# Ledger of designs, part 33: VHH binders against E3 ubiquitin-protein ligase UPL5 (UPL5)

Target 1, 342 residues: E3 ubiquitin-protein ligase UPL5 (UPL5), of Arabidopsis thaliana (Mouse-ear cress) (q9su29r532to873)
Amino acid sequence: SPEALHGGLFMEFKNEEATGPGVLREWFYLVCQEIFNPKNTLFLRSADDFRRFSPNPASKVDPLHPDFFEFTGRVIALALMHKVQVGVLFDRVFFLQLAGLKISLEDIKDTDRIMYNSCKQILEMDPEFFDSNAGLGLTFVLETEELGKRDTIELCPDGKLKAVNSKNRKQYVDLLIERRFATPILEQVKQFSRGFTDMLSHSVPPRSFFKRLYLEDLDGMLRGGENPISIDDWKAHTEYNGFKETDRQIDWFWKILKKMTEEEQRSILFFWTSNKFVPVEGFRGLSSKLYIYRLYEANDRLPLSHTCFYRLCIPRYPTITLMEQRLRLIAQDHVSSSFGKW
Short names: E, the ipSAE of ESMFold2; O, the ipSAE of OpenDDE; V2, 0.75 times the mean of E and O plus 0.25 times the DockQ between their complexes.

## First folded at step 13 (VHH; framework vhh_7b18_3)

Design m8 (from k7 with Y58W; at its last look DockQ between E and O 0.68; V2 from the best seeds 0.00; counts 0 for: pae E 3.2 > 2)
Fold by ESMFold2, look of step 13:
Structure m8 (fold): chain B 342 residues (1-342), chain A 123 residues (1-123)
Amino acid sequence: as target 1 above (342 residues)
Amino acid sequence: QVQLVETGGGLVQPGGSLRLSCAASGFTFSSYAMGWARQVPGKGLEWVSDIYSGGTTWYQDSVKGRFTISRDNAKSTVYLQMNSLKPEDTAVYYCAREIVYDSSGLRYTFDYWGQGTQVTVSS
């Protein structure tokens, strides 16, 4: 369709006066699906929390990577300003860098469990035993491997000559964490922050915005509330036109929806509203009530929706079986991509 | 260039009437559904009414029986006759074009909006 929006890294933001809120929600969601798609090599999922993303250090091989990260910063800022849940979670390390905060050992626990455990052991080992063993032979270096080549990076001046001991092992761990997790994505964080700042009112720097939040606050702003959708809350925020709440079709509708998987329920919500995720507040946090309208001109057709106003139009289906078949069809026929397995 | 221009807003006493007009240009008007929405002070956008290309109409419950949407395809104009106006009807009223915006053909939205016209219902 000529007015349909498809995902793209540099999709133009339409004039706000001419673009409806349903189109905007769809655009933000689809663009973020493409940006955070691992196939585009811009972001990686965290190994120990598959839901979360961090910039891919290898994205530097693309000469356009600064533009892509700057664009991503603008998109995220706009989504936050329009209160659109785009379904993205950031890795704690990435969040802390956006906030301008130091990364501690405890912050990498879910990013790299092996390094977390090793560093924790180094810090907790008996000082006299550690020093008696020449700090286990450790010096202030980080071993790296890129394209099968191993390099040694000095963590401080003359790091190859500086032995780790019980007095300096905290400094060693701090430098190791910085060089392993912060430095490789420094440029990507810089460009993201630049794009984010360009969209903020009053020229507020990203550090001041992110410092006011815990990671869980940002999760709610970008992903929304608890994972299982509350069908009772959904029903409580739905009004009817052409149906009475006591009609058989309304009872059937909610029973069918309650039987669906979480993914099917999210697909129905997206079909209905262009929102894949419910706000932290639940359905009361949506911009309006949801509506189920009767289609009078057919009794067996697929549902329709008008996403600007959260309107789902269904005929007076003659059987629960037909209603279920039609609803399951629209649940599988949606224009969303996943953030991997859930 | 798609353009929608609303006129007919103003100040009216409770119980009064207004007729909003929306002049459309830049597209084949008769092929599109059209609608009205309103921005109520302190609240979000509210859907008011739709009229489909074949003339079928739909209304929000709060305006049903009081408001009438109509269209004149020859003049590329959609109208909203508002009778028995209440203070709760005070809002900026927008005319909008409806489209199917995904490949399914089942999901509709307003793609182009007018600039809005203020309706104020007050003593």
Scores: ipSAE 0.270, ipTM 0.673, lowest interface PAE 3.2, mean pLDDT 81
Fold by OpenDDE, look of step 13:
Structure m8 (fold): chain B 342 residues (1-342), chain A 123 residues (1-123)
Amino acid sequence: as target 1 above (342 residues)
Amino acid sequence: QVQLVETGGGLVQPGGSLRLSCAASGFTFSSYAMGWARQVPGKGLEWVSDIYSGGTTWYQDSVKGRFTISRDNAKSTVYLQMNSLKPEDTAVYYCAREIVYDSSGLRYTFDYWGQGTQVTVSS
């Protein structure tokens, strides 16, 4: 439960200076999975990109919602500080709000195409035509319909009485966009920012941090590279103990990985390292090399991992078929334990 | 509260020996695997050795044949006997508790760490 996460995990993080890197990586990943789980309704998937998240405006109904967003800000800040790719992508509007940047019409192009087109038409229409037609009857109001209830929100004082014309239509559009996309999540952004700042040195305001970044930069920091996992890069950054690089088992291992889906590959990586994602720079960006150790137990045993030091222990399987079966079992088990598809 | 305290570090000549001890408290020692890691200033943590509750031991290749990990459950202590020490072994050595990471029982990690003990090998 969100409450359990808030109380127990936060205490563990603050009080446990001696937590191992493997545990830390896993903790970040799991906590973020829970926080950004759509079932918890703190965040919503973005309309333009289902992979991206934005604060849920409706989360305000929960009296603990400010604490959750503050906590989220802290977690994300800590993840960044520790260079842990948690696999979370932020919505563009959310990101811009964090950066203290104004949302432009272009920023909502893919989020709300209807509104984008409407606003664009308003701005591009001949001024004389626009004014001769009484600004199309528009006033400085936003009409909303929620659950069958229509509401009119004034965009400025006495907005109902203020007609839109060729001279003020830009202001109208700006206010409309702000009210529609920025205002609903303003409180969540503030709380998130507060939490985020608490983790940063007092010398760097959160706005300054985000302002220095492009969204893609943040994506890279939180999720890592967008490219498929390179097996060659993976192999190049793996060392062997108890195996020779030329051993059949090693050859089989990489062949099997190459045949796996990206999801399966990531599952294996997670099993191995507690990293679900690879840094933008590839495997060289990880804290250490990866290691494959020979497991001297029964040749049919499942692989073991020591995630703190990126150690994978593999038996000397007698056949590639057996190895594949065992590796796929590992991949499946990991997938089943995940809280969602990222 | 889990506590790990390392002792036994110091200065030794190349080819010399040291025995590190780690006293554990705050948990059922016999139920957990224990391990050693080391860190050179400015470098990352390096795994050295671990010992399971059943007595199975693992070693990094660089220390294999020279280092021996052992445990005394009655004393809640894990040991690292270091023989034939080399300058490359110079580091802060940390004791850590090793846990099963997930429900599969196949993943392990170090969760609690000691403060470390300095080992310096120099002529």
Scores: ipSAE 0.571, ipTM 0.857, lowest interface PAE 0.6, mean pLDDT 88
ESMFold2 (binder alone), look of step 13: mean pLDDT 84; pTM 0.836

## First folded at step 15 (VHH; framework vhh_7b18_3)

Design n1 (from m3 with G35S; at its last look DockQ between E and O 0.40; V2 from the best seeds 0.00; counts 0 for: pae E 4.9 > 2)
Fold by OpenDDE, look of step 15:
Structure n1 (fold): chain B 342 residues (1-342), chain A 123 residues (1-123)
Amino acid sequence: as target 1 above (342 residues)
Amino acid sequence: QVQLVETGGGLVQPGGSLRLSCAASGFTFSSYAMSWARQVPGKGLEWVSDIYSGGTTEYQDSVKGRFTISRDNAKSTVYLQMNSLKPEDTAVYYCAREIVYDSSGLRYTFDYWGQGTQVTVSS
């Protein structure tokens, strides 16, 4: 029940008996990576922004298609409920469909620039000129190529016989956009929405949820802030146990982190907390402060983490070189494929 | 099957002491790190202390000097001696078995929890 989900959700990995919020966060991230993996062909990356995803119309060929999208809806809903940034962005058209909003010409600008330009030209052309040129020979049809087959789809009854002119060109464009971008993924959206709703309280329809948001809001919820990770903010929200803030090792740690790439930093964060991304609010938005604990073991061993409590255990490394080597090793081992460049 | 059973909780006055016990069964106790965590109703779980299989101990800063975690492998029991108790220590205390869940062997979580024991510090 949704109510039960608001309680402590414990996640178990297959063949692993692991529980806790750290495990849950990691689960969301990994599952989403798999779901939105282009190799699985459930979702497509947007042409203009590879970070953004939309349902693949061709996914219908898979008999498990409905289940996958329903499942995806559930996972995304749960991630949102638990305030876990999974690093996925939705395409604007997909978002609008989830919200039950009509897709305008402007909405497809980044989705399909060619079509956008074409439609814009049709709409902005001088009416007399347009009509004198027989509406550029356009009729109320959409030519599609699916799975290598070309098909002509009528946008309205007897669309093949209906010429586009200056008076009906707006309608033509509207129908074209709807048929091109909305209709093909209608089932996927429906299935996603169903799954999504299942996780929400019965009091909030999924459409209502999305309708109350701007795309940017959803972006923030799903991937966190747009800005690079602030090391200063990170440091400000970190406490030390067994180390003093003034210790060499702590100084080295942050210096090393500053020199790392964004991806390496994220890998360290993930290792540390099972968070790949930082909330829009920054580190303040995390469930707790981060902790660096001194590991009283061999001074050359790798760091340990307790992800449930955001605890990183670091030996008292004798040199910055050794620390860097060890941290970079951790970063490399935990480097995962991203959904796009941030 | 793995079982963890906490005992020793109760009502104490500020400055008082309690000793919590967690009896473990169903697994090789000596091979696992054990942890104590506590939870106040409506708040998140808070880590208190852990003891590794090798005997190394760690504490939350707020309990350092006051709490002592120990283990008796022969009895398959982990203990939490709580001295100088404060009202802020009031919570349900849980015993948990700590495990490595990452393939790297470097990341830790919990797989089994006890039912918890209530500790109330009040005048």
Scores: ipSAE 0.627, ipTM 0.868, lowest interface PAE 0.6, mean pLDDT 89
Fold by ESMFold2, look of step 15:
Structure n1 (fold): chain B 342 residues (1-342), chain A 123 residues (1-123)
Amino acid sequence: as target 1 above (342 residues)
Amino acid sequence: QVQLVETGGGLVQPGGSLRLSCAASGFTFSSYAMSWARQVPGKGLEWVSDIYSGGTTEYQDSVKGRFTISRDNAKSTVYLQMNSLKPEDTAVYYCAREIVYDSSGLRYTFDYWGQGTQVTVSS
């Protein structure tokens, strides 16, 4: 089960010093894929930036959710300590809460564009016009709707009776943002921070670590460089054995790779190296050059790899069409991303 | 609990020979493929040779004809006989256990390696 698996996998991994680097990189990636899978109800993708994750406020319906968020904090801390890119981007609001920083209106722009625009209009409206229109009928409340159920939350004592006006509209927006985006995930942030701190010394608390970063710095640490992957950089860091750089098969290989989607390219990189993501400094940030080795057997065989050596083994394919077909087969997620019968 | 211990490294003249040994423990040795790899300081790992559980061997082009990998399942030991050594063979040599770990059967990695043994080929 997920509950037993989380605890057991963490303990086994932490205590193994001799595990090969390919297994280590792959384990972190696969564990994070399970944790951040929306079907597990722990995290959601942000609506206006689908690359980014935030805790799911509804995760509280699972009685084990505190343990899962604490475990997630441990995993992320370990990944950062080992400099493993796990392919996770955090929503700005979640990042700021980990840093102990206040959430501003500009911080929610990519989290909820509709609410951003509405609040921006409230703040920018002419003060006299706003006050003459009774503050658009607003009071210090937040109205919520979940599964057809409407609720009203007072933002301050007697909020239903406190009218919004040009003098207090900044306070209204600040409270609205806090209650809408920060408060619902407060417990999840607390549990994540607890697990994260457990992996760090008591002299390096989570707020101090995250506060010294911009979000873009954390993006680089957890996902690596910008999209898309640079094929020219990849080629520049690849050496050959059994092929010459001028061989037509080498020209075909890079042409095919350049035509692939980003996900297919990441699947090939993962097949080759057990890295799904490239560091911010590019391929020079990997521990070794990559290698393409010739297989001297049948000229139609599927590629092989030795991921600890960053070695991809391919035969001397007779046509570009055959090479492309074989490379697309190994790019399929169900073939290239599992531990097999581990 | 898996342990691999390399021995047999040292200083030799060009054209000389060395025999490396890797003593294995903590697993059913005869069921696993074993590899030798080498590393020059500041470079990544370079594959040298494999021996499969069935005894089939493979070699990197630069060592083929000069190096011989073998195994003794009764002693849980893999060997690398290195003949006609060249200065470019200078490296730390590692013994590694290989696994096939994805469902396709196409991806290999090693899950354990030893501490390594230094081989230096110079005058």
Scores: ipSAE 0.104, ipTM 0.588, lowest interface PAE 4.9, mean pLDDT 80
ESMFold2 (binder alone), look of step 15: mean pLDDT 84; pTM 0.830

Design n2 (from k7 with D102N S103P; at its last look DockQ between E and O 0.05; V2 from the best seeds 0.00; counts 0 for: pae E 13.6 > 2, placed apart)
Fold by ESMFold2, look of step 15:
Structure n2 (fold): chain B 342 residues (1-342), chain A 123 residues (1-123)
Amino acid sequence: as target 1 above (342 residues)
Amino acid sequence: QVQLVETGGGLVQPGGSLRLSCAASGFTFSSYAMGWARQVPGKGLEWVSDIYSGGTTYYQDSVKGRFTISRDNAKSTVYLQMNSLKPEDTAVYYCAREIVYNPSGLRYTFDYWGQGTQVTVSS
């Protein structure tokens, strides 16, 4: 219940007030761990960065969910005021809504990469080709599933009858993004903002505060110290295709990764998955296992990745030295050509 | 001029099979990775499968074990064998050529698309 969570945690904080900043930080950490715990279904993790959270639209089934979001807004405002890093990050869409800014296609890239890629291709498709294929059969609708029931939502008046074409596909994508990502959490954003504003001695709208920041600034304010990446945990959550776990190349790979700096390890993780950070619970918190696939082309080719499925593709390198050289090149993001793989 | 032409779509019953073909012309086919994507009405395009110039294949989890991508470089053709078809596989299927789209040269996107072929799994 919200009263039990609120009362118990505030009573704990009150009883600890004789202790220094460590007790205050512990309180904020405990509260945020409970609020952002996926088991409580108030927030969802972003698919492509498990450290980032956005409100769960399904939280509306709890009639007290507005109180929880208002409380969360208060907690975050207090944490920012006391400069306590609570170890959570917000999804870009949620941040933009707090700032009162419009959500663009580029803004959903890390929230839903599949939708991002699909919409981008729709917008960039040759206009003549798009129109000659009846706009791929698209109309101005969004299909949703709630509690096992499928619904069709019209994105505009008579949307089921309005065909998508090269002249209106931008409007279609804009409406799709708004209805899919922004509209479902409007009430939660409203309640969070109310609680956030209540903690400010001069009533300043949360949009004013968040508009003055880039997402990276907010990340710095909220992020706690990051645990080092566990290579053993990484290895335990990696599967292979075209390699056996006992192959020398697999042994070399993990030895090289273990030798790399934390910065280099995060660069490899980002190349592999588009995630820079591992969830608090480790690699088991990711949406799927990671994969190393064998590339059957030349045995000296640079690694490839398909990040939406956590796929790293490498050839059967003949030496550990060559593998290390190629992996360090990927970590630097300075490779400009794939000519050698033609 | 790059052209991709899909054939082999149609109506099948659940559990049935279809084989899609994509005839490619206007480029050195053996030098390019090729892929399949599909469009379900009212939703965005989704990736289905890739095959690289060296023959390595990749699949979306929902089709793994049921679909097989292959290529015949001598005929400049890529295939998608679809077995154990389900109603949710109903879509327009597109053949596409992959290109590099990022500064590191190691991430791909589709640059040329076929006209698509309808696959309907029902009744």
Scores: ipSAE 0.000, ipTM 0.279, lowest interface PAE 13.6, mean pLDDT 76
Fold by OpenDDE, look of step 15:
Structure n2 (fold): chain B 342 residues (1-342), chain A 123 residues (1-123)
Amino acid sequence: as target 1 above (342 residues)
Amino acid sequence: QVQLVETGGGLVQPGGSLRLSCAASGFTFSSYAMGWARQVPGKGLEWVSDIYSGGTTYYQDSVKGRFTISRDNAKSTVYLQMNSLKPEDTAVYYCAREIVYNPSGLRYTFDYWGQGTQVTVSS
């Protein structure tokens, strides 16, 4: 029950029961990777920003489609509730739909530049010119191609017979945008919203939740900051056990990390904490400080992590070269994560 | 099924001592690392200590020198001897089984938890 989820979320992996925040974070991330994987065709990446997703209108062909979107809504809601950045961004149109807001022409600028420009021209054209040219021959219809089939959709009753002119062109554009961008994903949005609502307290409708946010706010909640991870901030929020801050190994560690790519850094963070992304406020936004512990085992073994408590256990490596080799190894996707990158 | 049952909690004065016990059942105890965590009301879970199957122990800095984790494999029990207790140690203490939960075998978590035992340090 939703109420039970508020008291503590226990996650069960296949053949194992696991509890704790580390497992939870891992679960959110992995599930979202799968849900939003383009191969699963539930969601589509935006043309202008591949990090942003919108429901795939074609997903309706799957009989389990409603369940998937409802489930997605639940997962996203839970992730937000637990302040876990899963790294997913929503398309503006999708966001607006979730908020129950009307899609304007400006809202589709980045979603469909061609249509944006076309509609803009229609609206900005001299009325006399537009009318003298029979409204460019436009009628209140949308031509669509779905699943390889071309279809003509009337935007209003008898739209095929209704000519566009300077007086009704705004209405035409509005209807066109709605039919092109809102209508095709209406069911998905509803299903998502239903799932989302199930996880929220009955006192806050999902539309109200999204209406109170800007897209950028939601971005921050789901992915965290737009800036690269600050190594200095990371270091500032890390404590040491069994090491001194002045130890060579600690110095090496941060030097190595600084030389890594952003992706490698994120992999290390994930390995360490089950967080792939950092909150907007930085490492201070995490539920705990990070800890580096000395591992009193063989000095050439790989690091260990205890993700529930943000513990990274590192041997006292004898050389920076060895440390780098080992850290780069754990930064590899097959080591740091169970599933590939989306 | 896996069961962990904590005992030994109670009220003690500052400077006092308690010994927590966690009786484990439902799995091969000797093959698993065990740990203790604690939770203060309104705060998150805090790691306290763990002991590996080979006997290696780790402690949170705040409890080092005061707390000792041990295990008796024959009894399937893990212990936490708490000495020189401070008010700050007041919490619900949980025993947990520690597992590796990733394919690489390098990432650990607590998977099963006991119900917890209340430790209150107060004058």
Scores: ipSAE 0.699, ipTM 0.893, lowest interface PAE 0.5, mean pLDDT 89
ESMFold2 (binder alone), look of step 15: mean pLDDT 84; pTM 0.846

Design n3 (at its last look DockQ between E and O 0.44; V2 from the best seeds 0.00; counts 0 for: pae E 3.5 > 2)
Fold by ESMFold2, look of step 15:
Structure n3 (fold): chain B 342 residues (1-342), chain A 124 residues (1-124)
Amino acid sequence: as target 1 above (342 residues)
Amino acid sequence: QVQLVETGGGLVQPGGSLRLSCAASGFTFSSYAMGWARQVPGKGLEWVSDIYSGGTTYYQDSVKGRFTISRDNAKSTVYLQMNSLKPEDTAVYYCAREIVYNPETGLRYTFDYWGQGTQVTVSS
């Protein structure tokens, strides 16, 4: 909602006044959760890959949408500069648009399977049969519907008069794809790119940045690895203060974490570091090693954390059962919130 | 307006000592934990030490026994005594205030306000 986005702007003003890395990581995550929240009009999940986002063409009805997309571009650029994984995946078409690259038929397979199959059939149909049937009556037009209004768009000059045949069907499909998938989000892509450029460099265009990447590279930068969290890698990158590596409590800790669901593990990581996701190269890619510190207070206290420095503080729990109960508490939202768990 | 001002940096030879000071204003100093962090050239921010309002102190392993954090609540000042300095201690040192980041649980902390930093250079 617009109120939540305005709250994000307030967080940005506070961050500009001098805030720490832990607060900054929380800000990126909160703001991105709101921007990409399906309830807002800015982004939609892709129909054939619900993990991925694309600009909502209908967002144009909001007169403030250019500002929102410019702001989004700024946020994403800042997250990349600070190497913060915000858990966002972009649709392939949106990525290609940011890179200034042509969209092929294979690129829309997971965006619109029906159109993919139809276009593939047109291209693979026997040329003689296709031409004998007047190209199935196709001309260089695209029929659209926006807000209940039907419209016919010519794909090229005099497109209504240009019949599709076996010699030009490739051109037809290329133009159809561009007009159906690229053109409707062109303004949103422009505004996103404007905000993105302002943060990285006024002299380095976003197309140069995105062209250097495969989509999988960007996935890693924004969401982190697709693989499950490696507990062995986590343990290998954790140091201790007030505990010996051989202490029972350390053995218990890793055994408990290994038994947790992936969602619970990510919640522990977030509590500990304000990072919800592990980089593609694993825990080596985080800005620091992780630390487990001993609390010298009562031996039944909940864990504490200092997120700027990747510190988790636990007492010397007397039993594995108590440790597990306490860790599961910090992994869960004890009170419902408007966002996901922190 | 929260303000933190570090002083006491400079050039020192290996094995030498420096004492950093951090003058705090704009908040109830005695109610907050305070800490030191450092920015090492070519690397990220690194935690150095914390001191809680009750006087409990914590140190990263590489500075234990060499550095001592202290506070004077009457002067609203945090100190970092750095002894047996090594070239690897070369960094910009920041004083910072700690806050409870997740107020619902009260269990997550981070630095919310930072000083301007003071340069410490350890070189022969």
Scores: ipSAE 0.225, ipTM 0.610, lowest interface PAE 3.5, mean pLDDT 80
Fold by OpenDDE, look of step 15:
Structure n3 (fold): chain B 342 residues (1-342), chain A 124 residues (1-124)
Amino acid sequence: as target 1 above (342 residues)
Amino acid sequence: QVQLVETGGGLVQPGGSLRLSCAASGFTFSSYAMGWARQVPGKGLEWVSDIYSGGTTYYQDSVKGRFTISRDNAKSTVYLQMNSLKPEDTAVYYCAREIVYNPETGLRYTFDYWGQGTQVTVSS
């Protein structure tokens, strides 16, 4: 149960010099942002969906490569256990590999459209035509270019000598897909899985975990809902202290949020809670309600937050203009932040 | 290393009082805000109170008027005086160090280090 999980997590926190929940949430986000940063070349963005990531086969050149993927596995597992949406999506092929499932032609449609189309043509071509044209001259080999080196890889023993025909073209495509998409990231998947398993109960193999999910399920767990943040839902799950719901400042606050871009809204949420994303269930899926507290200080002061408890403190601003200015300032500056000392 | 040790918990009757203490070590106590949180069995963490380095205090609504947070910088100790205790106050109470970051773009606070907690039971 969620309560049991929370209790367990807290107990671990109690027994270890662990960081508080606010710190943890922000940590997950920042670490994932770094891990999946294209500049670090550990992961690649999918061709059709830039939000989806797969291991970079070329990352093997880094001697620390195995450690990075193991670490990533641990981080992702931990994020899932803590129900923190880190905002990362996995490529379908990567997901299937984690689940230990065979990659089909349809599975690579969004990963490599060109190869998908080519393979589809091979399979759908008239058998007589295909055979009469010597299987388009295809043999059971894959030509690859890695790190500037071109190589021919046999897909089976003596593949160079084995012609593709209408009878074996399915096998050819299967082997091609496996060699092109599965084999190159096999080590990364293994390392990731190892790290992932280390964090989960030893009784549940990582393959079993992923195998029980659809990709969309995992998406929901990692990033939350696909829909924009609902301001109404946000408001519905917010309580007030020192303000009445009918106060002009509260009205202004929500009006300002509604006018903000999704990115700005997320920045405010992050400032507020150390969450950038909302669960699939919406705000009700968060560990607690959100709170707006009146700050009894100078009325022109910036808002402050207590991220462990989803507490936002705002002054009684005299004008909506001032409030908007202050909130927008926060939204612009808190796209990425780190915890520090006073 | 940062250490926080809570004391003062126990069994008390409704309407009674307890004073919790949290002895802090391993950091410059006077430079940090401190806070208290509590956890009821089977429920999530709940913020109770915090006190800033300058002495400003905040309280959860449910404890306002009953609880008082204070600090003694010379002793590196934060206190929670709990009066008029209710059964609903039964929980494990945790002392925590509160850190702040990004002062130029709005202050964000979080509890980074926590004590082991002390059990408070209010029962007839």
Scores: ipSAE 0.626, ipTM 0.865, lowest interface PAE 0.5, mean pLDDT 89
ESMFold2 (binder alone), look of step 15: mean pLDDT 83; pTM 0.826

